# Ledger of designs, part 20: VHH binders against o26223

Target 1, 191 residues: o26223
Amino acid sequence: MKLLWTSQHIKVTVHIDGKVSKMDVLEAIKTRRSIRKYQDREVPEELIDKILDAAMCGPSAVDERPWHFIVVRNREMLEKIPEVHPYGAMVKDAPVAIIVCCDSSLEKIPGFWVQDCSIASQNILLAAHSLGLGAVWTGVYPLEDRVEGIRRLFSIPEHVIPFSVIPLGYPAENPGTRDLFDPDRIHLEKW

## First folded at step 15 (VHH)

Design Y6
Fold by OpenDDE, fold request of step 16:
Structure Y6 (fold): chain B 191 residues (1-191), chain A 124 residues (1-124)
Amino acid sequence: as target 1 above (191 residues)
Amino acid sequence: QVQLQESGGGLVQPGGSLRLSCAASGFTFSEKWMSWVRQAPGEGREWVSSISYSGGWTEYADSVKGRFTIARDNVKNTLYLLMDSLKSDDTAVYYCAKHKYSAFPETQDEFDYWGQGTQVTVSS
């Protein structure tokens, strides 16, 4: 019995008509992919505001909300980010990038800020995808060379820690979907 | 183990040219910023030039600006310094240095590895 893997090409039909089809949360999670190629098209400020709103809706330890966001649209700065991030080459091709940072002065419980900023970063990716944009998480923390590179480039204070750089734009690629479910990683009650 | 090996130094007349090379091994060369630093006899170490990952961003000390060019070949894991219009004051041991950070150095402590150096002598 040859299991016909019907590759259901989920045609993300970007309907050009202004009706942003509402993507449910499970669909957004399952169909999200890292996008590293972007169209030569500006992202409206309204979409960035929605993405940032979503970024701030995640939980944080004892509600500390330590995150800050730098929105970068300046072409010169976008072109400089790849010079201080060895895996940030795609940033120069994006119309906008968001840098997620932690203000350590807002931290209430030590160490949980990494989880808080991770949640914020993931919400940015999911929100972008739901809005018809492509994005990718480029890790900054905990690598000191990248942290200090981004810090100095954007004149970020010492008590504020750059965490991630996320370029965004209308996608110019479609990598398809992946099935990442692995039942061998699930343990019931005991290892 | 990280290794940096400089070459290309020598004796030249004022107004002459040299090309220095630094062969790098033991780390991913294309993921690190690199610099040249020199030390003249009886003097401290002086920053000369730095270069980013791709070579798209370079900076120079005022003393060498317009005369020296820093470059890199990430396929060959090699850093270069092209030195034109050499002066007597350029006489020094030239060191290749690996950066700790993806930024231009503010202090000597921002380098984590150094080569053995190559001697450059500019004399009539």
Scores: ipSAE 0.849, ipTM 0.929, lowest interface PAE 0.5, mean pLDDT 93
Fold by OpenDDE, fold request of step 16:
Structure Y6 (fold): chain B 191 residues (1-191), chain A 124 residues (1-124)
Amino acid sequence: as target 1 above (191 residues)
Amino acid sequence: QVQLQESGGGLVQPGGSLRLSCAASGFTFSEKWMSWVRQAPGEGREWVSSISYSGGWTEYADSVKGRFTIARDNVKNTLYLLMDSLKSDDTAVYYCAKHKYSAFPETQDEFDYWGQGTQVTVSS
């Protein structure tokens, strides 16, 4: 039985009308793309609040919730981020960026904060996408040069670790969807 | 292996100009901040200038501000220091230095690699 995978082009009809069409979770996950081009349009605070709410809804190790978020809208700071992040060029074009950080003093189990902040970061991406925004995860941790660069730029305390920088905006590109399913990465019962 | 090789030093008269170059290899040059540091005879190392990845962010020591220009060519993996209006006090060995962090250096320990240096002598 040859499973003919019909590539159903899910037409993401971006309804321009102010009603954020509710995207189901699987659709959000499957259709999310890294967006690096943004419209010259401000992102309402309400949407940022929703995104941050989603960011804080993820699980964390023993419910430690170590995450902090810096919301950056200042144009000068957005323009400086690319100077301390070699792959952060798109940040200067975004109307807003979220820096996800870990407060190490909140960590209950060593090392799990990376997972916690990853979940938070991914939730930001998914929430943004579901709200009609584009975003991209630019990695900061664990690269020391970027961590310290972001730390100093934003005067982040030593016990707080910058984890990711996520620019957000209304998308000015449509990279399309990809089928990333790989059955070779699935192992049954054992490797 | 990381390598930094300075060139362009020499003897120049006061008021003269020099262009230093630093050829970098063994790492992704475009992903690292770079600096020039100098050491005069009998003196400690003095930070001169730093430049960000793209060159969009530069800083200078007060002693060289307005006279020196740091630049980089990421395609050529080369760091430059344009030195104008040279003074006797600019006489030093000039070192190219690779940053550990994407930030302006606070201490000398924030450089992980150094070149061998190039001698600049400003004399009449």
Scores: ipSAE 0.851, ipTM 0.930, lowest interface PAE 0.5, mean pLDDT 93
Fold by OpenDDE, look of step 15:
Structure Y6 (fold): chain B 191 residues (1-191), chain A 124 residues (1-124)
Amino acid sequence: as target 1 above (191 residues)
Amino acid sequence: QVQLQESGGGLVQPGGSLRLSCAASGFTFSEKWMSWVRQAPGEGREWVSSISYSGGWTEYADSVKGRFTIARDNVKNTLYLLMDSLKSDDTAVYYCAKHKYSAFPETQDEFDYWGQGTQVTVSS
């Protein structure tokens, strides 16, 4: 009895017709999931550029835009990231990762850089999803062991703070969608 | 409370072998880099070896390279040092040390916890 492993072809209906069906904003937000398994397929530079463009379109405190991005495609470096990030195992399987960093010298108001980099990171995730890629936010800041691990691995200057590592690739899993709406978290006029 | 307890030290002849163990508790062992550091009589502390949290990345001091092997069991929360071809110069107290960072140590200050140490004596 040959157990036919029905390779559930995740029909990512990539409509092969050249029109990347543009997800609307709400669809992208509601259907985005963390993707930790990737196809053995390269991500075109054009898509990375679009993602990074989106990453830089978010608001920042007093328009300080403190973010920097390291794009990592080198196989050796991708394989080393899991050694300094205990929850970054999937990075070694991704064709590319983006490291979001803050240049503290660009900060105008103390502490808001965390919000700025969070917005940039979320925009990366949403943009990736809208383009048919999978991604996951692996937290680096504020954990000092990970911050310093990533810093040293990529020779990041002391005034630059690694914030997140986001592996990207064509998804090899489909975790489905979730309904996370909770009316108990909504308060009208007062708590 | 973080605890590190070394064991396995003893007296051995030159060319002999020892296996050191470090039992760890009070933190998530599998998420931390670990090292062995030794101190010979009258000398300062010397870094011996380090291992990443998964064990996939290891480094050794030149003085022990090819003779010592660092390993870990994250299920047992135990760090090991396999010492082969022991020399008189390997005589020291061996300490297990927990890293602050997910990186190889640059200074002694990058260790936040130490064991009490175990004595290794190599003598004919």
Scores: ipSAE 0.853, ipTM 0.930, lowest interface PAE 0.5, mean pLDDT 93
Fold by ESMFold2, fold request of step 16:
Formats: C-alpha cells, sequence, structure tokens
Structure Y6 (fold): chain B 191 residues (1-191), chain A 124 residues (1-124)
C-alpha cells in the first residue's frame, strides 16, 4: 500500500490494492453501519487526524464550535470505559476511542451544544467509514450516571461535558446495508 | 420502588468471619454500581467498598483491604460483603447503597438509595 499524503486538514482517499475509488457522499451516508467488532490492528495517528479534521468541519450554532476531543489509546483506560458505561463493552476491544466533549464556556447560544456535538460525532463516523474504518457512537449525554462516570475516569473538568464515546478500528464484521427510506415521514408544506 | 434489604449481620468473635447480603429490587441491578457503607457507634458513616455494575472494578477502604471482599450476583440481584479476620473496629451498622453515578463516590450525596442496615458486632 502507498500512502500519498498524511494528516492535518487534508481530506484524502487511501489507495487499496492499487485502485482508487472515491465513495460518493450519498453512498457513504447510506452504507455506514455501526461496527462493534474490530481487527487486532492499530489505527495510524494520521487517520485519526483526518477523522478529527472532518469532525471540526461541521456547522455549529453561531459558529460556536464547542467541541473538544479526547483520543484514547491506553489499554487500561479503554478497558475501564465499559465499567462506567454498561453498553460500551466493545470499547475494550477497540484499538482507539474518541470522546466527544462540549466545553460549555464556548457556548454562544445556550443549549445548542448537543446539536453541535452530534454533528461532530456523525462526521467522525462518516470519515472513519470513508477511510476503511468502522465505528459506533455510544451514548453518554444525557444520562447523568454515564456523564459523571466518564468525566471522573478521564479527569474532565466540571464545565466540560462528555457527549459520546466512539470506539473505532478496522472492521471485523460486515452488517450490510439497509433500506430505511420511509415516505410516510415526509410532509409537504405542513404536517 | 427501589428496595435494598441487608442481612447476615450478628455477633462474632475477633478473627471471625461473616457474609453480608443485600437483596435489591425496583431497578436494573446489573446496570448500577453498588457500595457498602458502615456507621460505627458515635461516628459518621465510612465508605467500605464499591463495585462496578459488572463486578470488574472494585475498591476498598484502607481499613478493610485484604480482609473484606465485595461481590455481586447479577442473576439473583444480590450484593455481598465477605468479611474475614474481623476486628472490634469493624463493629458497625453496615448499609447497602445504590450509586447515582457510575463512579467511585466522593460524597454521601452520591448514593440515592440506602438499605435499613444490618448490625455487625465484634466482641469477646
Amino acid sequence: as target 1 above (191 residues)
Amino acid sequence: QVQLQESGGGLVQPGGSLRLSCAASGFTFSEKWMSWVRQAPGEGREWVSSISYSGGWTEYADSVKGRFTIARDNVKNTLYLLMDSLKSDDTAVYYCAKHKYSAFPETQDEFDYWGQGTQVTVSS
């Protein structure tokens, strides 16, 4: 495999077996699936940089950009996350996890940080998918017991709110695609 | 409603052993951290031990390390405290406590439900 470029504010397509094929954006959105089983294979720092660059490209309320990210690779810490997050068992098996946080001191419009961090979290999932990785969003906010558990585990200060934990790695499963379009959810002009 | 019922206390000689049990109901036991907290006569409450929801992470007060073992059975919804090498200083009412948060407690306010307690008395 030949990598043509690396990290920082660069969106890239990685060569696989000598072929290059850019995934159409709509296809990427439709084919991304939650991946909870990962290969025993490291994820290079350069790919994490690309994913976080994508995360920060999301819109935010009044361009407030309230997000911060904790990149977790330490095995002992990854193994402790499931003990504070009852549905995060797959995190211990991931080579890396990203914790998406809100710094409430950066809010310019109160309460929109949830939407802001949701956008960043979804961009992480899509960027990981486009780079050949699998990921899943495990919910932290708004569940107070999980929020406080993650905050204390990672020494996150009181004004910073952990929003989600996103384990990621090279996939060891393929759940396939789904047909989820439902025209009954579409309303023209009014309800 | 949440209910916690301790049992297994009693009178025991120094060096003896006891097993405390706490039957839990009214919540999803397997998704919550649990603790034992004790209160000696004339004293404030002292944290004894905590256990994560799966049982994979336990911690103990220095005063009981190596002598006490916290355990849980998520099928029977029961919390245990296995006490060995008991000393007179272990004399207390022992409470089962449910955590608000998935974290080791920093204050008593972080327990949202308490049992009625079971008396442990260590004396000759």
Scores: ipSAE 0.312, ipTM 0.701, lowest interface PAE 3.8, mean pLDDT 90
Fold by ESMFold2, fold request of step 16:
Structure Y6 (fold): chain B 191 residues (1-191), chain A 124 residues (1-124)
Amino acid sequence: as target 1 above (191 residues)
Amino acid sequence: QVQLQESGGGLVQPGGSLRLSCAASGFTFSEKWMSWVRQAPGEGREWVSSISYSGGWTEYADSVKGRFTIARDNVKNTLYLLMDSLKSDDTAVYYCAKHKYSAFPETQDEFDYWGQGTQVTVSS
């Protein structure tokens, strides 16, 4: 179905709902790979909305939900990220990136925001994968060099901490799946 | 141990040119932003120019735009400042400085290591 628009800007979900992914959760988790090559194809805003909705579904310490997200589509800004993030070269080739941030004023229990934002970041990766997109988590926190570089590039205030930069787009590579299960990492009852 | 050693300073007439070099060691040079900072006699330190990791993003103080060029060689771990159309106001000790952050500096304390400096004197 084509897009339906009104003065309230009703989101178009009809065809997406009719083509809901049938990917099992365990399959999504096991088959998600870091994707660093993207097609020259725009990612619709509605897919970004679904991804961010999923990001916010993660648990957080005492339900503090400290996360904020910056959606970056501006080409000039995407091209500057590699200049402040030495391992973010693929960002310049992505149609869009999401910066996951912590607003420290929202912390209810000090220090758990890292886990909270990690959960949100992983949910972004899984949601993108389930929607036919590829993404990769590029680390920012705890490297102060990267944190300050991203903060200043995007005018992020001092009480807000950029945690990760996640470029995403329709994949232009297929690395395949991996078998990473290692029984030696499992300990019963004691170390 | 981080070491920064400037060279290439000297006496030059107004309108002349100089090329400053800064040999860097003790850190991964290709992963750090670098700057030139100068200090004229009796003055505080003045930021001159900064360059990003790759050299793809450079900025200059208004006083030197169009006359100075910052460059880097990440194979030789060397930072350069090519100075053209020198004038007496450019007389200063020029320092190579390593950034703490991958950003244009907002304050002088955002440089964590400095060289010993090289004197540039522009006079007849």
Scores: ipSAE 0.305, ipTM 0.697, lowest interface PAE 3.9, mean pLDDT 90
Fold by ESMFold2, look of step 15:
Structure Y6 (fold): chain B 191 residues (1-191), chain A 124 residues (1-124)
Amino acid sequence: as target 1 above (191 residues)
Amino acid sequence: QVQLQESGGGLVQPGGSLRLSCAASGFTFSEKWMSWVRQAPGEGREWVSSISYSGGWTEYADSVKGRFTIARDNVKNTLYLLMDSLKSDDTAVYYCAKHKYSAFPETQDEFDYWGQGTQVTVSS
């Protein structure tokens, strides 16, 4: 059962179709690129639901699952993010953004929440890509200026840490794929 | 080394206008919020106005709203305050201040660097 918090509906049951994506997982990983230009096209709530479901499927330290997500569609709020996040200029042009947060009260082992929220953030990027959307991870934590700016803008409580802001939408650019494999980064048995 | 230097103060008639400037150096000006704060003789410091790093978000104290305009030039690393319809109550030393955070200040502890100030005096 899935609850949608971004609309007037307070409890909605949503079934995830097993044919949501035709993209192979290795293909998704290899072809995903940061997308910073978006079409003037709304992203349906059902796609956001699928993306957030994927985000929550990631592993976490001792299964602590410390993540929370803020879905931002309001134009006024999206336009304010770049004013508190110097490298978030593309957010104002996105139809929607997801803020990945850590609830520190859910930590079971200190400090591993950074890895946990990184995994959730990457899953958002991959899921968005597999659904025909483009996204980019804009960093918030550990930069205190950005953390405080986002916290105050969205009234995020002090025990919750904004980690990343991820604008997404149907892409209006195609940067192409890259071959980044570097055998010199592979060490057998020792450094 | 962070440096903030105000200029453009002076004597004006009631109803007159002034433009204050603040030259900034020693930090990435285009990535920081900035404010103007003033202090009248024998008074505490009063927040006047703040501006986001891009200039897209500004706020003003009620005492100056509609009369003052904050602006910035991120190419020249300069903060401005256009003061219009000046009143005797606007007489003060005006300080340029750099924010610690990308947020409107809650306390004066949230300004980490200050200029020397420039005197504005409104009298007929």
Scores: ipSAE 0.292, ipTM 0.669, lowest interface PAE 3.9, mean pLDDT 89

